# Designs tried in a protein design chat: VHH binders against q9y6x5. Part 268

Target 1, 379 residues: q9y6x5
Amino acid sequence: LPPKLLLVSFDGFRADYLKNYEFPHLQNFIKEGVLVEHVKNVFITKTFPNHYSIVTGLYEESHGIVANSMYDAVTKKHFSDSNDKDPFWWNEAVPIWVTNQLQENRSSAAAMWPGTDVPIHDTISSYFMNYNSSVSFEERLNNITMWLNNSNPPVTFATLYWEEPDASGHKYGPEDKENMSRVLKKIDDLIGDLVQRLKMLGLWENLNVIITSDHGMTQCSQDRLINLDSCIDHSYYTLIDLSPVAAILPKINRTEVYNKLKNCSPHMNVYLKEDIPNRFYYQHNDRIQPIILVADEGWTIVLNESSQKLGDHGYDNSLPSMHPFLAAHGPAFHKGYKHSTINIVDIYPMMCHILGLKPHPNNGTFGHTKCLLVDQWCI
Below, E stands for the ipSAE of ESMFold2; O stands for the ipSAE of OpenDDE; V2 stands for 0.75 times the mean of E and O plus 0.25 times the DockQ between their complexes.

## First folded at step 13 (VHH)

Design ue5 (framework vhh_8dlx_2; at its last look DockQ between E and O 0.01; V2 from the best seeds 0.00; counts 0 for: pae O 14.2 > 2, placed apart)
Fold by ESMFold2, look of step 13:
Structure ue5 (fold): chain B 379 residues (1-379), chain A 121 residues (1-121)
Amino acid sequence: as target 1 above (379 residues)
Amino acid sequence: EVQLVESGGGVVQPGRSLRLSCAASGFTFSRYLMHWVRQAPGKGLEWIGNIYHTDSTYYNPSLKSLVTISRDDSTNTLYLQMNSLRAEDTAIYYCARHKWGEARTSPFDYWGKGTLVTVSS
């Protein structure tokens, strides 16, 4: 029987929530499987880019989903969460569900993972849900488990996406112990239901399950605002993305725009595209704008307004507050093993190995994840 | 302080056209992606389309040939032109401001109160 894999994302699940809050169900899952305490994600630390990095093994500059808001000057196309379905944006990479379902006798299923409702290279996930935030976790799980049990050719790779704790992290901030404890308890209950449903349906013993996230969350404040309109007239540029990494398309001389912005705030770094630090791997794509602004942790770039957010993400990927975790359970994984750190791009070649797929060229390193797997010698 | 006010709703006959307006105040309208959304009686919200501050427009595929969104940044006004109206287009129509910076859930930070359109004989 070919191995099966379910990839689950709880959006915005900061790695240190595991140490600072109680998760009886998730901790039981970890005790029977593996934990990676920190996953170093890709810059920028936003939802669409990091979900696509997980399933392609590529940095954002290589897969082309470089932000949640993008603009292509040649075609005049825009990308946002309200119009994310044009394959133009996604076609610079081949995600794992496409590679999987093009194999003989294999299908892929998806419950709302970013990109799975798009025909990438004219190929859409074999079974999928169109994105709709009002669909409950229970309904998403019911569809995924139905497809895992009842499809011909069989579903061997499935994804499941949930919006929490990201939504609540933005609303309350990660430092609100009372509200975040309540939110995280609800998420732990969902993980308990996930495991119980897989056991009840006879899937648990032969299904590999990865539970991970795309990024963390940091505390914000009305005391930490950077007002762009105080530094530069809005007529001098087109704004493509705002905070905490702003994307600036100059309408006047680029050097003049840069000079107006470089001293705007001591809490913001301003980069010409060619000067973006190499460690970000965020330079070699036309969708990256000529100037980017990178706010310091906990600072918010605004357009002469107050901010409604008490938590945010998107900051420098070296920040521990931006890092998620990874837990996994199943026949491919050791039991009771804890690992300190991997890169988020390492998840892709590991998943390809588990599924017996030849990975496309990517930025991941299979050796970083060998110790998680029972069929590998861990040196 | 941010305010969105829809107008132009009412009763219209099937096959006719109608233009809705959304008056914006309390923010720099010319900087924002704006949306139209509707809710038919007893149903959920349905996205109609949007218009970027660059004047690019995107539409719900099921409505593509029936609607046109435009904006006038000099008067801070968003428009929805609807053609060949059908009984199923009966709904409350809302304009909404796109939230900068995030994806998945809560894409709008401000809504209008809506304007009712009834398509009936």
Scores: ipSAE 0.717, ipTM 0.886, lowest interface PAE 1.2, mean pLDDT 93
Fold by OpenDDE, look of step 13:
Structure ue5 (fold): chain B 379 residues (1-379), chain A 121 residues (1-121)
Amino acid sequence: as target 1 above (379 residues)
Amino acid sequence: EVQLVESGGGVVQPGRSLRLSCAASGFTFSRYLMHWVRQAPGKGLEWIGNIYHTDSTYYNPSLKSLVTISRDDSTNTLYLQMNSLRAEDTAIYYCARHKWGEARTSPFDYWGKGTLVTVSS
């Protein structure tokens, strides 16, 4: 039988939560598998871009999902969390579930992973759920496990997505120990449910499971605001994305807009598109706007109306607060092995290897994950 | 001692509905995945479906439209609702407990004695 892989994402699960809170179920999962303590995600460190990077192995400039909010100047199309169904936005890359389905006697399943309810390259997951935040984890888990257990062709790759602890991180801030403890306990319980369900169905020993996240969370404050209205008139530009990385579409001369913004705050870097640091791999895409503003960690870019978020993400991808973790269990993985760091794009070639798929060109390095795998040489 | 006792079987006309029950005892019912299976005369065992956590149900695709599985953990009872019964649904129906941690090749550790359902005009 072909190998099977379940990819699970808990949105906004910061890596150091594992050190600061108790996760009996997750720790048991890790004990019997592997842990990568920190995963360096892609810039910008937002939900849609990073989830797509996980399943494509590409930087954002390459796969074309460059933010949660995008604008294409040629087609005049907009992308947002409420408007993400147009294949136009996704077709610049081929996600792993599509690659998997193109193989004989294989199918893919998805429970609300970004992009899975959209036909990409005229292919949609054989089994999927339309995104609905109101659907319980249990229902998502039920569907995924049903598909993994009772499908023809068999489901060999599945994704499962959950919105926590991101939503709570935004609401409470990651430094709220009381509220976050409650939230994270619930997540651990969900992991327990997942493991129990797999054991009950007899899938646990044969299924490869990856539990990861797309980004972390940093503490924000009303005392750390950058008000753009103090620096430039709103009539001079269109805002495509706001915080902590603002995407600016000038309505007047770009240079003039840049000059008005460049000294707006000591806690914000302003880049012309061509001057965006190479390390971000965030330049070579038409969907990236002419000017971007990058706030320092914990700072919030606002207009006259201030954000009520106590936590946020999207900052420099080198910041530890932005980094998620990766844990894995199954026949492909060692037991009781911990690794310090990988890049988020490295997950894709690893998954391809596990599934026996030929990877599309990608930015990942298979060598970074070799030590996690039982069939590989670890130097 | 683990016990499973099916009931509700009998002779029924085509097109009718029937609800079977399985009374469980001797174990913590709520902690187990429960299955319905059937065996028609001269045929092998056919899996119907299962249920875990009250609403977590899985069905044989060939039977999904005709059956509903439910459970009452307060009374340790498993149910199988069958609608629009056909002659080919004639079989002995069994409830079975899922063996924890086992693969589908050997999924059950306990069975009931079964209840006969005969669909005939």
Scores: ipSAE 0.000, ipTM 0.258, lowest interface PAE 14.2, mean pLDDT 93
ESMFold2 (binder alone), look of step 13: mean pLDDT 82; pTM 0.822

Design ue6 (framework vhh_8dlx_2; at its last fold request DockQ between E and O 0.79; V2 from the best seeds 0.80)
Fold by ESMFold2, look of step 13:
Structure ue6 (fold): chain B 379 residues (1-379), chain A 121 residues (1-121)
Amino acid sequence: as target 1 above (379 residues)
Amino acid sequence: EVQLVESGGGVVQPGRSLRLSCAASGFTFSRYAMHWVRQAPGKGLEWIGNIYHTDSTYYNPSLKSLVTISRDDSTNTLYLQMNSLRAEDTAIYYCARHYWGEARTSFFDYWGKGTLVTVSS
């Protein structure tokens, strides 16, 4: 039987939640497998870009999903959560489920991972759910486990996506211990249900399971607002994305727009595209706008309005508050091993190795993850 | 401060057309994408479509040939034109402002109260 892999994301699960809250089920999962305590994600630290980086091994500039909100001036196309189905946006890379299901006698299944309901390179996941936030975790899990057990050709790669703790992190902020404890307990119970379901179906010992996330969460405040309208007339630019990384398409001379913005706030960096720090790997794609604004941790860019958010993400990927974790269990993984850090792009070549797939060109380094794997010599 | 007020609902015969309006106030309308959503009696919410501040429009594939969304930034007004109305188009119709916030949780930050459209012969 070919090796099988289930990739699970709990959106917005900050790495240090593991040490600051109780997770009896997740800790048992880790005890019988591996933990990577910090995963350094890609800039910008947003949902669609980082989920696509996990499954392609590419920086955002290379896979083309550079933000949750994008605009292409030539085609006049928009990308957003409400308009994410056009393959135009996704076709600059080949995600692992496409490569997997094109192999002889293999299928892929998906429960709402970003992009799995899109025909990327004319190929949609063999089994999938159209995105619908009202579908419970239990229904997503039931579909995934049914497909893992009952499909011909067999499902060898499956994904499962859940919106928490991201939604609650935005609503309450990560420092709200009472509300976040309640939310994170529910997530731990879902992890317990996942493990129990896999055991009851006879999948637990022979299925590789990765539980990870795309980013963390930082605390916001009404005292930390950057009002763009105090610095620049809205008629001088088209706004493509707002906070914490604003994407600015100038309507007038780019240098004039830059000069109006550069001293807007000491808590915001303003970059011309060519001046974006090289460590971001965020420059070489036409979907990256000519000017970006990067708020400091915990600051919110607004359009002369208050903010309802108490938590946010998207900030500099060097910030520990932006980092998720990775845990894994299964026959490919050691038992009881803990590792300090990997890059989020390293997950892709590791998954390709586990599945016996030839990786596409990517930015990941297999050597960074080899100590997690039983078939590798760790030195 | 942000207010969205729908109007133009009422009782119409099958096969007729109807134009709904949404009057926006309390924000710079010309910078926001705007949406139309409906809820039929006893049913969940159904996204109809949107229009971006760049005038690009997107529609629910099941409704694409039946509806047209437009905007007038000089009057801060969003429009929904509906043609060839059928009984199943009976619903409360809402306009909503596009949310610049988190992905995968909410498309909108402000909603109108809705306007009822009843298609009956």
Scores: ipSAE 0.753, ipTM 0.898, lowest interface PAE 1.1, mean pLDDT 94
Fold by OpenDDE, fold request of step 16:
Structure ue6 (fold): chain B 379 residues (1-379), chain A 121 residues (1-121)
Amino acid sequence: as target 1 above (379 residues)
Amino acid sequence: EVQLVESGGGVVQPGRSLRLSCAASGFTFSRYAMHWVRQAPGKGLEWIGNIYHTDSTYYNPSLKSLVTISRDDSTNTLYLQMNSLRAEDTAIYYCARHYWGEARTSFFDYWGKGTLVTVSS
């Protein structure tokens, strides 16, 4: 039987939530499997980019999803949550579900994972749901498990995406213990439902399951604002993305725009594209704008009339508050093993190994995940 | 301070056309992308389309042939032209301001109170 893998994402699940809140179901999942306590995600630490990094093993500059909001000046195309289905944006990489279903006697399934409802390289997931935030977790789970159990050719790779606790993190802020406790309990209950469903269907023992997230969440405040309008007139640039990493497309000389912004705030770094720190791996793509602004942790870049959130993400990927976790269970994984840290791009070669797929060139390191796998040597 | 006010709704017969307007105030309209969304009775919010501050437009594929979005930055006004209206187009129509960087939550931060469009014989 071909190996099977279900990849589950709870958007915006900060790694240290596991230490600060109770997760009976998730802890049971971990007890019978493995845990990576911290996953260093890719810069910028946003939803679309990091989800695509998980399934491609690539830095954002390489897979081309460099932000939740993108603009290509040549084609004048825009990318955003409301218009994310143009293959133009996704075709710079090959996600694992495409690789998987191009194999004989295999299919892929997806419930709401970013990019899965898009034909990438003229290939769309064998089974998928169009993204709809109104669809319940239960319905998503039902479809995924149905496909995993009854499809021909068999579904060997599936993805499941859920929007929490990200939405609530934005609304309440991650430091709101009362509200976040309630939200995270619901997440744990959903994990319980997932496990129970898999057991009921007889999938639990043979299915590899990864539960992870794309990024964390940091607390924001009205006392930590960086107002761009105080530094530069809006007529001098086009704003492509705002906070905490602003993407600036100058309408005048780039140097002049840069000079107006470079000292805007001591809590914001301003980079010309060519001066973006190498550690971000966020330079070599035309979709990255000529100037980017990077706010310090917990600071929000605003305009005079912009709205505020109590929590946000997208900051430096070295910050612990931006890091998600990874838990896994199944035949491929050890039981009761905990690991400190991996890179988010390391997940791709691991998944390829589990599925017996030849990985496309990627930025992950298989060696970082060997200790999680029963068929690998770990010293 | 940010305010969006929709107008132009009403009762129309099937097959007719209707043009909705959204008057924006309290912010620099010209630097924001704007959206149209609608909510039919008993249904969830449905995205119709948007227009960026670069004048690029995007539409819900299911509605693309029936709608046109435009804007006039000199008057801070957003428009939705709807043609060949059907009974299923009955809904409250909202204009909304785009929010940068948002994904899989709310892609706008402000919206109006809406204008009701009823398509009925």
Scores: ipSAE 0.874, ipTM 0.940, lowest interface PAE 0.6, mean pLDDT 96
ESMFold2 (binder alone), look of step 13: mean pLDDT 84; pTM 0.848
OpenDDE, look of step 13: ipSAE 0.771; ipTM 0.897
ESMFold2, look of step 15: ipSAE 0.733; ipTM 0.888
ESMFold2 (binder alone), look of step 15: mean pLDDT 84; pTM 0.849
OpenDDE, look of step 15: ipSAE 0.797; ipTM 0.905
ESMFold2, fold request of step 16: ipSAE 0.727, 0.732, 0.714; ipTM 0.891, 0.893, 0.883
ESMFold2 (binder alone), fold request of step 16: mean pLDDT 84, 84, 84; pTM 0.850, 0.850, 0.849
OpenDDE, fold request of step 16: ipSAE 0.874, 0.873; ipTM 0.940, 0.940

Design ue7 (framework vhh_8dlx_2; at its last look DockQ between E and O 0.01; V2 from the best seeds 0.00; counts 0 for: placed apart)
Fold by ESMFold2, look of step 13:
Structure ue7 (fold): chain B 379 residues (1-379), chain A 121 residues (1-121)
Amino acid sequence: as target 1 above (379 residues)
Amino acid sequence: EVQLVESGGGVVQPGRSLRLSCAASGFTFSRYLMHWVRQAPGKGLEWIGNIYHSGSTYYNPSLKSLVTISRDDSTNTLYLQMNSLRAEDTAIYYCARHKWGEARTSPFDYWGKGTLVTVSS
């Protein structure tokens, strides 16, 4: 009876993998639903920021998750994947699962989407799994489908997160056809399992399903290193994050630190916070450090060491290599419709529409996604 | 070149305390977020806590009152103080260096070889 939505992320799924690899199950999902070929994500193009942008519709400066590694100078608090559960970091926005489960006769479920195991505004997902990378996709899917079928009040919004192909993309690089073919075939099999499970449980026809990702992946090389220690003595600053967007907290005069860095490499842009390009929407939050360094695509900032990364992400969000895709199926969506691009922040108001929720103020534009939806006039 | 070497493990009686050390070399230790993790027999890895360059520490909530992490940047040494040891604290204990900027993947770029702690009567 009430509209239901399952939001699925396969981390690091670069949009052009769809053109360059075989996905029989995903292509069948797309054929029966909709595809957005490129989703323009938010800068920086990292995991935590972009997953939170999907569920809040906000730029990183507005939701406060500005990187995977953060520091707050006033409270002296640190954030990383290992210590990500302090609501302080998450409370600058209201994610959709909180809004959803506060509605009468609704609950939310989560299988490891970033933030769903945190009590944001004193509200944690009604059903959730604590993050644990060793938990199989099958177990995550089993929990989600169990909650969708067997909860009171009913689960109307659910999330499912999987670490691949991001983990393998870092390890092998996106250009390693042999290894990435193996990885991406496994992911397509998981999508097949997802669809088959939903059909067997009687959920497929009445559940809206979005399959998307947070970012892509670019090839790295030992030939494309920027040695930060060659440009500046490490005693002059505190390093909050390193690559491909370094976050620099000066220990001495900021202008002196900037001047030592500005000519460090032709393959790196150095920005004072106030000079960060407006198109990044990455300036108006205290968690953004006074100086950032942005490496060119495929370049790695290092600290007088070699890099073992063969693939990375976090680069300029205008780069096609950083863009994921979005596919969707369900009663809210057309069948066989292909759309070229949306902004990742547009996903939130679309999801609110599908669920009948009033969106919080956000940076998304509902009109960008109208053509995906059966109940909307697409001019 | 980067090396992390744990020491101080051994057999201890329940209720006692133990201090583990991790000697770091081949990198500027004072710049790095460092971690302690453990693996009990037949179990997965369990994160114990970390310590930032600033000296700020964060702990696994289930272990917070039982452990203290400290660092001595002048000797490039990371410490784990464990108190009121129990049989379930039997594990191999590892120190690890944090990999910059990644989430939801392998979070460490270098590991120690581990030191075994056995808590038994």
Scores: ipSAE 0.765, ipTM 0.906, lowest interface PAE 1.1, mean pLDDT 94
Fold by OpenDDE, look of step 13:
Structure ue7 (fold): chain B 379 residues (1-379), chain A 121 residues (1-121)
Amino acid sequence: as target 1 above (379 residues)
Amino acid sequence: EVQLVESGGGVVQPGRSLRLSCAASGFTFSRYLMHWVRQAPGKGLEWIGNIYHSGSTYYNPSLKSLVTISRDDSTNTLYLQMNSLRAEDTAIYYCARHKWGEARTSPFDYWGKGTLVTVSS
C-alpha cells in the first residue's frame, strides 16, 4: 500500500503552550513519535499565508498568498477570509494535494484547510469540505477518516483544519491562564478523539500523522496602540491590511506618505517595499503594497474605529511567540525523538518524501527534517 | 465459513477478575486486526479495544475497569482479561474481526454471538 499522510492544523497553537499547560493526549502522541519544539513560520505570520507555505514549501512572496487580506492593483481584485475562492490568488503555486493527485493515481482529501475548496491549476482535492466554521471537529474527523479508509483511488494525503486555539487566543489573550487552560484542554481532548478513532479504525500503525499549527499568539493591550490617524490623513492612502502588519497603498506621492508614517511610533517600523528586510522574504510579489508598517511585538495598529483584540499574530517571524510546533507519528517517523527547530517551509519536502512525490521547486530544506525520519541519516 | 465464538462469560462478584476467550476459525487469524466490543443493557455498542498483527494493543480510555487484550495466533484465540469488575461492566461481550477493504460504516465484518458477563453481589 502506498504511504499515507494526514496533516492536522490547530490554528494559532503557540509552541510554548506545550511547556506551560498539560496535554496528556498530545504528550502521548509525541512520546510515540517525534516533536519539533519550535517551527519558524513565514512572514507575515498569518493564517492563509502560513498554511499555504506548509503545503507548498514556499515563502509568501513566491506562492502569492501574502496576507489574509490582499489587493491586486492590475485586476482590482480583493482577497479576504470571506472572498478566497478565486483561483487567481492560489495559482502562483502548486500545493501538495494537487501534486499528489497529478503525479500518481491517488486521491487527496481535505477538511477545511485553506485553499482546498478552490480549484488550483484546474485541480481540486478529490474529497473536500467547503469551509464552514460551524462544522464540528467530529464531523470533519469522521469525513477524513472515512475517505482515508474507503476511497478509490485511495486517499494518500489528507488535511484537517481546526480554528482553535486561535479564536480564543484573540479573544482572551495568550496570557489568560484560566480561559486558555480550558481552551487548550479541549484541544487536547480533540487530539485524544483523533488518536482513538484512528486506533479503532485500524489506521494508527500505518498512517503518518502530522499535528502542527501555522502561528502562535502574542498578548496585546489597550496600552499598546499605534493610531495611524494621528500620523496621516486617511484620504492620503488606502488600507489593504491593518495589524500588526499594515499594507499601505498611497493615493498621493509614495514618498510623502512614507515621510508622514516613518516617525509615527517608536514601536513600528515603516518600510518602502524595496527596503523590506531580506530575511522576511517578503518583497518579490506585486501583491505586496508599496509601503508596509510592522508593529513591534504586542503592539496593535489601529484606526479610530478599530476593534481591539487581546491577542494577535502576524508579527516578526523570528519572535518565539509567533512560532508553532510540529509533532508527528507513523511508520516514517522515529519514536521518542525531539528536535529543536525547523522552518515551516521544510515541512513540504518532508511530506513529499514520505509520500514518494517529486517536489516542486521550493524554499524548504529536506536536510532539516532528516533526523525525524527512520529512513534517513541524521547528520 | 468465518466463525467467532466467545466463551468465559458468567456471573461474577464485584472486584473479581474474568478472562474471556474468542475462538476464531474459517480464516487466517494471524492476518487480522481483532476487536472486543460490549453492549450493556439498554445502551449502545461500546468499543473496548483491539490488537494488531504486531501485537500492539489499544484500549478505550473511558473504560474504568482494567482490561488487557491478547492473542495466540497458534491456536487462533483472542483473549480479554478484565480485572476489578464493577456492576457497570455487566454486558454482552463480542469479539469482532476488523474489516479490510471497501467502505462500510462499521469497521467490523464478522462478529461472534457474544458472551454475557453479569457482575452482581
Scores: ipSAE 0.316, ipTM 0.722, lowest interface PAE 1.3, mean pLDDT 94
ESMFold2 (binder alone), look of step 13: mean pLDDT 83; pTM 0.834

